# VH-VL binders against o60147, part 270

Target 1, 175 residues: o60147
Amino acid sequence: MLEKNKYLYIFRHIQTNQVLLSQGNVLKKTALFQLPYPLQKPVAPNGMRPAKLRKDHWVPLLKVEFPNESMFQSVFMQLLNYRKYRSVQPLTSDLLKLPIPVRRRKIMRQEVPNTIADLADILNKEKFPENSVRLQLSDKSDSEYADWPPSVQIDSEEIKLSRGFREKTTVDEAR
Short names: E, the ipSAE of ESMFold2; O, the ipSAE of OpenDDE; V2, 0.75 times the mean of E and O plus 0.25 times the DockQ between their complexes.

## First folded at step 13 (VH-VL)

Design oa98 (framework fv_lerdelimumab; at its last look DockQ between E and O 0.03; V2 from the best seeds 0.00; counts 0 for: pae O 7.7 > 2, placed apart)
Fold by ESMFold2-Fast, scan of step 13:
Structure oa98 (fold): chain C 175 residues (1-175), chain A 121 residues (1-121), chain B 109 residues (1-109)
Amino acid sequence: as target 1 above (175 residues)
Amino acid sequence: EVQLVESGGGVVQPGRSLRLSCAASGFTFSSYGMHWVRQAPGKGLEWVAVISWDGSNKYYADSVKGRFTISRDNSKNTLYLQMDSLRAEDTAVYYCAKDEGYSSGWYFDYWGQGTLVTVSS
Amino acid sequence: SSELTQDPAVSVALGQTVRITCQGDSLRSSSASWYQQKPGQAPVLVIYGSNNRPSGIPDRFSGSSSGNTASLTITGAQAEDEADYYCNSRDSSGNHIVVFGGGTKLTVL
């Protein structure tokens, strides 16, 4: 498909609170490679981690509409870079005090507030035109994780997903 | 007392492989990210690779991506760098470094003594 | 090359003040850290988070930042301060996790 994309979707995992970014309203199995804490350990000789995508375990967190594809690409790439940095970021002193299993759970739970804060930081830095970016949140209270610039308009409209969203898929290593 | 000790450096021909080790002591190794930083003779510091505290995430400099593999064994307090398809441009002193956080970023609070890798025919 | 720019060399007279600068877009959104390296030795952290000193670093070392520029200041330079100084920061381009400046050789006259 050849289309101009100006939408960013972010999904939340109902059990772990991990998040996934998508360029459209369909969550693809390849998005699982974004996860900093994969559920399965490396099995292939090349060290790749197999993953299973259960679309019924992911719910929309937010949707962002940009005025053009250029602005979308800039924000999307920066957000991926923020996630990359956070995945290897030094642990805070409060996390260091926790046992490893509890620590991991807390880190995963923080992905929602961290992703929202990072999105807001990027939008504050970019200085887009007033009311040019439309933000839809599944839970309006999640907007409180950050201070938003004048470029952002927050809507309460329901986030609509494609009819294929609930389809189950598996990402497996090649034999 | 924090200590990082690199080993495994030496002279190697282009196209060959070499594995570096970094033995850590004096801190909870499994709780911190570890990095490899290199320095070519007479040149500046160049970041090479990072591995997260639990080994789940790894990233590389573009110059080594696809050729080098960072890994760790938290049960042995040891960091590794597997270097494949070595080039003359990889000649450098290789340092392992421990990261530490600050509110607006992070820094390297401890460095090893370095191990020299010379890639020549 | 690095996205952080440093002058390759600077000189200071014994007991005088010198400022070493580091410049790059990544410094607009992240703090710089500074390392001292003497010949044949590993780098040593002297400033982190723009202006914090590790234990054991003399108070004559200080840091500051403004816009896209970070500075390391040595007030009352001593002979033992002669070394190479490197800044580092988060890579704003996303191609690396961190980047280093090219280094500045400080000569104490």
Scores: ipSAE 0.706, ipTM 0.853, lowest interface PAE 0.7, mean pLDDT 85
Fold by ESMFold2, look of step 14:
Structure oa98 (fold): chain C 175 residues (1-175), chain A 121 residues (1-121), chain B 109 residues (1-109)
Amino acid sequence: as target 1 above (175 residues)
Amino acid sequence: EVQLVESGGGVVQPGRSLRLSCAASGFTFSSYGMHWVRQAPGKGLEWVAVISWDGSNKYYADSVKGRFTISRDNSKNTLYLQMDSLRAEDTAVYYCAKDEGYSSGWYFDYWGQGTLVTVSS
Amino acid sequence: SSELTQDPAVSVALGQTVRITCQGDSLRSSSASWYQQKPGQAPVLVIYGSNNRPSGIPDRFSGSSSGNTASLTITGAQAEDEADYYCNSRDSSGNHIVVFGGGTKLTVL
């Protein structure tokens, strides 16, 4: 009867500021595949793919409401591709000057602004109707990382959940 | 001058393993993602795999996923491709390629001359 | 799994202009790059980022893009331009990082 809205959920790690993209409001263990493979030894800060999902370490960054599945799928896939591309891109000269542990921490800290900028870049290239895409942030000042097209309406209310995008974590398919 | 030199190709039987190497010089190897691209005799180019600057991110073509492993040793400026469970369709010249990354699209500005892998009984 | 489609073969008379095309949905959001490959040799980058020429590539080579199509244009084709030409782009489906077209064999004369 009614075309169901689709939501993109984006989480931030509380320590590393790394980003995970999710189709659901609860992170599944398979989201960990978005994180780098473990190195021979851990480097500080810890940002490598852990063996298990620690849901209390991932907090809301933003969510995006799309009016239909097609729009959602297009943006979600493009955003995943942007993250893969960035993961294999050449390092800048400024990063090469840093000791490896500091370099890795700086790369991880770039994920939040980079993901927000990539989302906006995708939405600016799309021809979505005016105000058809609702963006809600946990920190409204994060919208300043990008210029948003007329298709995006930024919600005046911030996300207030302490565990993901729900009042409590749903335990299920993680095992 | 940028140079990429592949080695380790040869004739092997199906089901066997082979390890390719690519020696890099003339650039800061540790700052780049590195790729393998292959070309079957008389056929077109097929992207195979990429590895990030520190080896923490790896991606593979579906045709080789689970059988091939890309790796690197930045202290030796060397890229590797471990090829397990080889099949006849893996017969190709394997190129090592340097890419300039995300911001300008994907392009391979330098290629090695390739090493031939023949999988035949 | 996105694909890049190229005509298998194209010919051009010496000194004339030829266009080699590359089509695929990934090109709507990705720049194309072009490679020249002569028999027995590794590919050589001739155009990157849609229309940039590497050092040493003659100005008779140019690139363009529109919609889901990228083009390599050679004006004033010379005998030495006879080669296979490949395009590449980002993989729009997310399964691969890079995809190549099937290649176009250019014959000059």
Scores: ipSAE 0.573, ipTM 0.799, lowest interface PAE 1.8, mean pLDDT 85
Fold by OpenDDE, look of step 14:
Structure oa98 (fold): chain C 175 residues (1-175), chain A 121 residues (1-121), chain B 109 residues (1-109)
Amino acid sequence: as target 1 above (175 residues)
Amino acid sequence: EVQLVESGGGVVQPGRSLRLSCAASGFTFSSYGMHWVRQAPGKGLEWVAVISWDGSNKYYADSVKGRFTISRDNSKNTLYLQMDSLRAEDTAVYYCAKDEGYSSGWYFDYWGQGTLVTVSS
Amino acid sequence: SSELTQDPAVSVALGQTVRITCQGDSLRSSSASWYQQKPGQAPVLVIYGSNNRPSGIPDRFSGSSSGNTASLTITGAQAEDEADYYCNSRDSSGNHIVVFGGGTKLTVL
């Protein structure tokens, strides 16, 4: 079990690619409140807020270890703000030209890279000490969504958590 | 509207000290890192120092390290640069610049008008 | 510290296209930003993140990057574009340092 106070976990929904932020490796029910609208059907960018947290529907995207809880809190709150800001922005003309279902799918596909980019932006602003922030990814290729400041050390080891917040098995790794 | 206003510049002899201030308005000052950038007369831009949003982290150019101290008072929306052991080569217009992060780098989206520091015997 | 190099001066005819290039190892790992400075004025951000244009900057300004180079392109240069242009990037040393190019003086003919 990891200490929760300085660890940021970002989870993605396996179907909608929506993202949830978590302090610690276990999603709380309250994390669902990060999704702006209590809809039963997955929609974006207005989001989907299911009635219940299904752990098996969420997979870890990345883990960030901060030097302390204060740094964690700062980044966590900023990430929420970035997401909120993005959600209220007008859609681009290109998106508006697309049928609604296609548009929604496209927006959902961008949630993961957008979140990663947001994290990088925030960390660039924070100017944390060199190599003070440790980043682990479920998929190392996801690190390519952004350039990272010197404060970030990308761990060569991938996250060991899988769906349901379980350790990855050989079956999970083969997926 | 974002405004940055530098002050404190003047003429000083080598070896002396000078303190610059930058008054910020039009944005949440405490949420952003701040930079000092200087420009010698007829020369290019030279990055001097950066301070994090809460002042916990500071970084300096090698040319000023050990002599200059960057600080801030978020309650006053003010950035400072304490310049000690000034040298002739420190003569420049000093700009304060607002930090902005991007996924692939840092940039300065707003600049002050600068304050002139002249170090001369 | 890393260095960024620029041509000290370039010229462009009115209405023509000019590219100002910045070169340095730091550009391999970080995006360049570009600043316009007119005489007696503070620098103004014109391009960030390789090719993002701040509000108020004309669309004739664009950015690009390749390898260890970044470029600012002015398509259809105007008289008011005559200025010094500086590139910057994060230093490759990892010491949270920002570096500027030497600047390019653009003359519009």
Scores: ipSAE 0.015, ipTM 0.607, lowest interface PAE 7.7, mean pLDDT 87
ESMFold2 (binder alone), look of step 14: mean pLDDT 89; pTM 0.926

Design oa99 (framework fv_lerdelimumab)
Fold by ESMFold2-Fast, scan of step 13:
Structure oa99 (fold): chain C 175 residues (1-175), chain A 121 residues (1-121), chain B 109 residues (1-109)
Amino acid sequence: as target 1 above (175 residues)
Amino acid sequence: EVQLVESGGGVVQPGRSLRLSCAASGFTFSSYGMHWVRQAPGKGLEWVAVISWDGSNKYYADSVKGRFTISRDNSKNTLYLQMDSLRAEDTAVYYCAKDEGYSSGWYFDYWGQGTLVTVSS
Amino acid sequence: SSELTQDPAVSVALGQTVRITCQGDSLRSSSASWYQQKPGQAPVLVIYGSNNRPSGIPDRFSGSSSGNTASLTITGAQAEDEADYYCNSRDSSGNHLEVFGGGTKLTVL
C-alpha cells in the first residue's frame, strides 16, 4: 500500500518573515521559487535559480493535517495560487511614501498574517466535516489572524520536524 | 483619465522578435501589477503574462513561457512585452490591462485599445 | 490549466431576458468577472465579484454564482447589448493566474 501525503507544513524565515509551503517537514531548495522577494540576488534575466537553502534559517509556522490526500492537494494548490496573487497585488498608497527597501521589508512582514488569513479563507469555502482538520501553530496567537470554520481544531502539540533540519555534511546550494 | 496605449505591433516573420510597449497615465503605475492579454483574430481572450509592482515577480501562460519576457520601467510609466521566437499561433491583438485586486479575485478595470501582431511571411 | 466553458452563441429578442453561463472548477473558490466586447473595440468590464456593477453599467445587467457556475443576465435586452461576452476567473490549477471563458456571441433579434 502507498501512503499519500495529507500534511501541509508552512515555514517562516527568521530574518525576513517570508513563508514557504511544503508537503512534508523537509524543505527543498526549489521551494525558494515561492518567495515574492528573493533571499539572494537574481542570477538570470527571466528569473532566478534557487538560492542557497539554509535550513537553520527556517522555523515551522504551522502544520495542517487533512483527513485525506485529496483534501490536502486541493488546499495546497489553492494556497500556492493565493501566494502568487498576493505577489502581484496592488500596493496601498501609504507604502509609496517609503524607500523601496523599507517598503519591501514592510510587505514581507505581512506574509505570516496574510498566509494564515488565506489558509482560513480556503478552509471556510470548503465543506469539510466538523473537527476533521487539525491545525498546529508554533505560536497560538497567530490563530487570531483569521476566523476559523467548524472543520478546524487547533492543537497545542509541538510541531515535530525530521532530522533534515539538522546540520548536514553538505548544505543545499545553488551552484 | 486613466489611459493605456499599446504600440510596437506589426507584421513579422516566424522566428523573429518584436517588443510591445504600453504607455500608462492617469493612475499610480508603480502601485499596480500589469497584465498582457491577447486575442487571435476572430477568437477569444487569452491571458499572457503579469508583472508585479516592482518587477520582482512575473508569471506567464504556458504557451509563451521561455519565449516572452514581461518587464516595466516605473520611471517612464511603461510596460513592455519582449516576444522572441514568434510563431504563427502568436498572431493576435495584444492588450495591456490594469487589474484591481479584491478579496475573491481580480478584475480588469482598464484595457488599452490593443496592438495587432501578425506572424506571417 | 483549468478551463472556463461558455456556449459559443446565444440569441435573444429585443426586450426579452437572456442568461449567459460560465462553468469551471475555479468558480467554486473564486468569483467571476464579465466583459463585453463589441467589434473592433477593447473589452469593457460589466460585472465583477460575481454580481457587482461598475459605475455606468446599466442595471439590466446582473450576475449570479452557484457552485461551479457563474451567470450573466440581461433583463430587457437592447440592440446595443449585441456583443461578445467573456467570463474571467482565477486559475485554480496553479500554472496560470487568470483564465477566460471562450466567449459567447449575443445576437439581439
Scores: ipSAE 0.661, ipTM 0.818, lowest interface PAE 0.9, mean pLDDT 84

Design od1 (framework fv_lerdelimumab)
Fold by ESMFold2-Fast, scan of step 13:
Structure od1 (fold): chain C 175 residues (1-175), chain A 121 residues (1-121), chain B 109 residues (1-109)
Amino acid sequence: as target 1 above (175 residues)
Amino acid sequence: EVQLVESGGGVVQPGRSLRLSCAASGFTFSSYGMHWVRQAPGKGLEWVAVISWDGSNKYYADSVKGRFTISRDNSKNTLYLQMDSLRAEDTAVYYCAKDYGYDSGWYFDYWGQGTLVTVSS
Amino acid sequence: SSELTQDPAVSVALGQTVRITCQGDSLRSSSASWYQQKPGQAPVLVIYGSNNRPSGIPDRFSGSSSGNTASLTITGAQAEDEADYYCNSRDSSGNHLVVFGGGTKLTVL
């Protein structure tokens, strides 16, 4: 597409604390395939990952504004990679001692701290210009999960949901 | 256009070593995990190894653990597979494959043409 | 074993519909992806995430899944669809991150 996006929306699930990344212009069912739990139980009738995206079950955690599309794409891909490769790392002995349901709940609850820490780690490794990246947090205390580089400006303003939570209207006639 | 070009295959004797290379172009190499997948003559596909986008995480099929080492050089857009202690059962076409990267699934949106490794005495 | 099970061969008449199936416990927790491989060529991704098509793949290719089974359906099969088809999935056991099916040779009559 010709239009570029500079905004990343990060959402958390209201019950499980799982995290979902959205590019801000559309939120599709396929975004659920981002959820990489090696111990995930079947949640759909066919035993697959959730088939239905319920937008009312996801609330904004963080909105990130980048100065350009290339910075956005780099950080977005790295966040997806951090999550994917963490999902296949061996579990700690402490987690292995827990019953499976308790273990899964603990792992999912850590997705928010992990995602925030991952974002900060990525931004610390990238040498972006001072105050070039703007963060808006739904709960400002979540910023305490990490130390932020000089490239980051944290705003306390409420995240206003718009296109990121709504599927863009498709023009089916454009054949 | 995404392209993956493998090289380094050939005929080697059992117990010897060989290093495969995969030159990548047409995408931001440093943003994606990369895989090696092999196919023995007349047989199906077998996953061999994966390396994360930054090179910090590596995983191997049980059949090659301890003998093969996957690595990458992001400055050169190149993926490597160091194959030590080669065995006859390692004979296969070796494919370089790009991880899709946008979800939790392990699947390959682009493949190289493959390079043949023949381990024979 | 973590390997996905596929029938080794299937045939379809030109213009008809064929369904290729893939079975395994990993499919209960993970989606299947499908690859087409023609003789002497590298595999080509035709379906990912159970029913998504990459750019350039004809809409006659579709996927579905139910329980431990995933299916690739080709409606209105064409001569160029003759190939080997492989499914793959993420290994839920964690011992082997990627598992492939044994492959199905499709003959278009």
Scores: ipSAE 0.673, ipTM 0.841, lowest interface PAE 1.2, mean pLDDT 84

Design od10 (framework fv_lerdelimumab)
Fold by ESMFold2-Fast, scan of step 13:
Structure od10 (fold): chain C 175 residues (1-175), chain A 121 residues (1-121), chain B 109 residues (1-109)
Amino acid sequence: as target 1 above (175 residues)
Amino acid sequence: EVQLVESGGGVVQPGRSLRLSCAASGFTFSSYGMHWVRQAPGKGLEWVAVISWDGSNKYYADSVKGRFTISRDNSKNTLYLQMDSLRAEDTAVYYCAKDRGYEEGWYFDYWGQGTLVTVSS
Amino acid sequence: SSELTQDPAVSVALGQTVRITCQGDSLRSSSASWYQQKPGQAPVLVIYGSNNRPSGIPDRFSGSSSGNTASLTITGAQAEDEADYYCNSRDSSGNHLVVFGGGTKLTVL
């Protein structure tokens, strides 16, 4: 009888600007497998090791509230797939001019604008009811990375637990 | 002129291993994601695996996950597919394919000639 | 199992128009690309991004898409167009990154 709202918690790394998506209010180590570039190298004979999860190095980027779990799961899965598609995209000529470490840093720094643009693209293609998706950002200027559909309501108030620069991250409990 | 040339196919028994190679020329190999796509005799195309420009990201079809490993050597312009624990259903022509544009959809602008892998006892 | 559905076979008379159709939920959010494959040969890209032709592909080939459906049209079919045609798209299900249609065998009569 009672429908529960679902939240998508999106975090960004304080140094690299890499993005992690979470279904819960805290990051799990498995979220690190979303990263196209590990926060640490090297490449071992058995493959690359995943980056260590330092929860205090990840701050809230935005929080998305969906009217139901079905819509949440659809958008969440599509965002994960967009990240996979982007990770195998061809490099632009501008990036080819850069040394590999600088190139990777530029690619990583673009994850915030890219994630916001991808979220907007997904929501523009879905026919959700007007004002049914609520978006709350840590920095409202980040909303300028995309054009939002009528289904999106952007909160005037920035995220409570991530106001200004923070050295450590705290998050709300999931509903 | 873009060319992709596969090699390494052959006849192997179930449970054995085989490594395929794809030699690339005519484009900046290190700038593109590369794919393996297979086709069983008389059947349709099935995507197998992809690797990013620097090898940091790899994705596999569920049917081969845990058994196949995609890799690349950008200094040699070569793509590899290590196939372990081979099964009869892995019998197919394996194509090396170049992906150009995810922005315009997922497409393969160039394909190799293919190399036949036959898994039989 | 493919996420994209194609009819297994279609026929067209020489010089006539034929339309090959590809259907699937992934096409609502992603464009389709089309490949021609002749017996014993590798696939050749004929349409990408739903309606773009690569250099060297005859202008009789065109593509379109609407909703969950993509179409490849050959206007004025020629004998050399006899082949298998495959569509592909991004995978919306998350099981694969790329999905192909089952293929359509075109016979030119």
Scores: ipSAE 0.604, ipTM 0.799, lowest interface PAE 1.3, mean pLDDT 83

Design od11 (framework fv_lerdelimumab)
Fold by ESMFold2-Fast, scan of step 13:
Structure od11 (fold): chain C 175 residues (1-175), chain A 120 residues (1-120), chain B 109 residues (1-109)
Amino acid sequence: as target 1 above (175 residues)
Amino acid sequence: EVQLVESGGGVVQPGRSLRLSCAASGFTFSSYGMHWVRQAPGKGLEWVAVISWDGSNKYYADSVKGRFTISRDNSKNTLYLQMDSLRAEDTAVYYCAKDEGTYSGWFDYWGQGTLVTVSS
Amino acid sequence: SSELTQDPAVSVALGQTVRITCQGDSLRSSSASWYQQKPGQAPVLVIYGSNNRPSGIPDRFSGSSSGNTASLTITGAQAEDEADYYCNSRDSSGNHLVVFGGGTKLTVL
């Protein structure tokens, strides 16, 4: 039987380096609720609204292929939980020396290395079969943010940069 | 050295509102995530809510989501819990707790607690 | 499941060793921490990150973990160790940030 949705799509924001996790090859507006810092001001006097999704501002960071949907769901949920825990972590002394706006920008820039490290940590703890998880990165040097377990195979081919959600990408075409 | 002092507890009728405060001292309050944890009389500890260092991220236990609001004022070193639509099951001692490392999920310091009794 | 399970009560004789256990799926992916609570008082952290002891906590307190189980050990129990002990961990299910065990009442005979 064909298993649906065994791919995890991870996107990065071109200006802030913030990361979004997606179960599909197209980002949905609800993914913006993952962001610890909103990208734009509220537009209504009745309260704060989520940042508008600008398709041309998000590019693929990496794609993870799992052998089945169960493993995908486990890792995806754990990554979301890691992001929650990181969002309430104490600040390091280096960050405290910076003005708040600069501090936030520096924290946002760390989301790419942090997400990659968290993914590796989860995969190291789960003990999946050898070469069962395939990683394809947009920039292969990003794999150096972590030590990978034997279960992980890093693809030699890099993902092409997306020019927007509505344009086909190598990630979209692989489905 | 580190002190957390809760206030604002009392007796309140079901459906009413109450706001708890936690005054922090002895550490850089604006650098840490802060939690509320409650304990019903004679029962165990139950996590209620957390707020990030600048207030941009907030998470709640399902039992209080939509009714309670956590907030902070870093200029006053104070944490708040706004409790709306109170129910009998919200009766508990409410503790303010400091998180030294949220990634590990442990609380290094707790306040003395403030008792909230919801009764008619 | 994601709930942390503790035995409700345990007893130990003065000077003897007691082990309090905490079990749950959350412990497979995250460390346990332990809190001591005496009647009318706030909880006090006694062990964090499975086996680390905060400054000021006596060396008779130690922790360990394996698989889905974490343990708090008190060697040479003293009268002042009589208290309720709670474990906690990160919630692996994602419904809460943190989960607590139901607590274990330690009686020192």
Scores: ipSAE 0.669, ipTM 0.814, lowest interface PAE 0.9, mean pLDDT 84

Design od12 (framework fv_lerdelimumab)
Fold by ESMFold2-Fast, scan of step 13:
Structure od12 (fold): chain C 175 residues (1-175), chain A 121 residues (1-121), chain B 109 residues (1-109)
Amino acid sequence: as target 1 above (175 residues)
Amino acid sequence: EVQLVESGGGVVQPGRSLRLSCAASGFTFSSYGMHWVRQAPGKGLEWVAVISWDGSNKYYADSVKGRFTISRDNSKNTLYLQMDSLRAEDTAVYYCAKDIGYSEGWPFDYWGQGTLVTVSS
Amino acid sequence: SSELTQDPAVSVALGQTVRITCQGDSLRSSSASWYQQKPGQAPVLVIYGSNNRPSGIPDRFSGSSSGNTASLTITGAQAEDEADYYCNSRDSSGNHLVVFGGGTKLTVL
């Protein structure tokens, strides 16, 4: 087997707290289509939006190691589905009291705790072997957003942020 | 009381377009995602599309993706379904539906009375 | 994509108990909701979140779920309960946000 994807990389936006999921250690421009609220306004007809990916604006939140590709694919797909579900669900009464821009910021800020909670929910429903899934967080306190099943081992080492995430941190919009 | 009233159905030839409307009242329309669900004559229910509270997110069933466009106007409490490139298999009663959330399994607590779309030559 | 399976028809004698079942992998991770549809009418939600009744639904309607199966039970069936019954849940495959069962026609004898 040449292909061996067993890592899920989760990134957080430094200003909005929005979350992006990635199969690789480097974000690609297409990941921006996961966002319910674009970082740039649409410029094309039919709602098509070219987005500028600023890699320096996204920091690692969580890295998940799975024992094999099949388990990775299952969890990754379910987590993407949960993000879709959340994007179209009814708003809570507390959010309705807020002006629309403040409301959107509040929703965005909840993406980190929501993503962590969704990951834990998926892992609790999947009956994986004990200590078979390894989590490494940038901030270990983020693990407190959920109750983890016996299948999860939380790494004592935190992900260390690189000052130069990539020397070329800005990626131009696609032609 | 909560009311959803669909309109815009009718008889249309294959390949043509039709736009459905759903007028909502009795709840805070702008706080809810809204769905279209259809039912072919004598057949079961089939989910068609959903739109988020502010219209920024939209999802479609594979059978209609690329042909149908869901939209909303929160100032008018109105939901729309633009149906392009209509096919005979799109013949159905189209319902506008409100849900109470995915965590409860997407239950639809209120439905409109439906509007019939017939695609025939 | 995932589907929910229902038997197409079931019968029950007046005053007796009937159970309608819905089966699919999505039910392992999602609650089921149940709808009653009478001819020429829109569906009416009778059970949601596996076993919650909306206001106005008679207490003879109840729900349960276990594994990949959800059930709607009508205890002491009445003539007015004759209808088509549909289940739905969220789709675990993600191809559809919502998936419906094929429906069960209940005849009250």
Scores: ipSAE 0.675, ipTM 0.847, lowest interface PAE 1.1, mean pLDDT 85

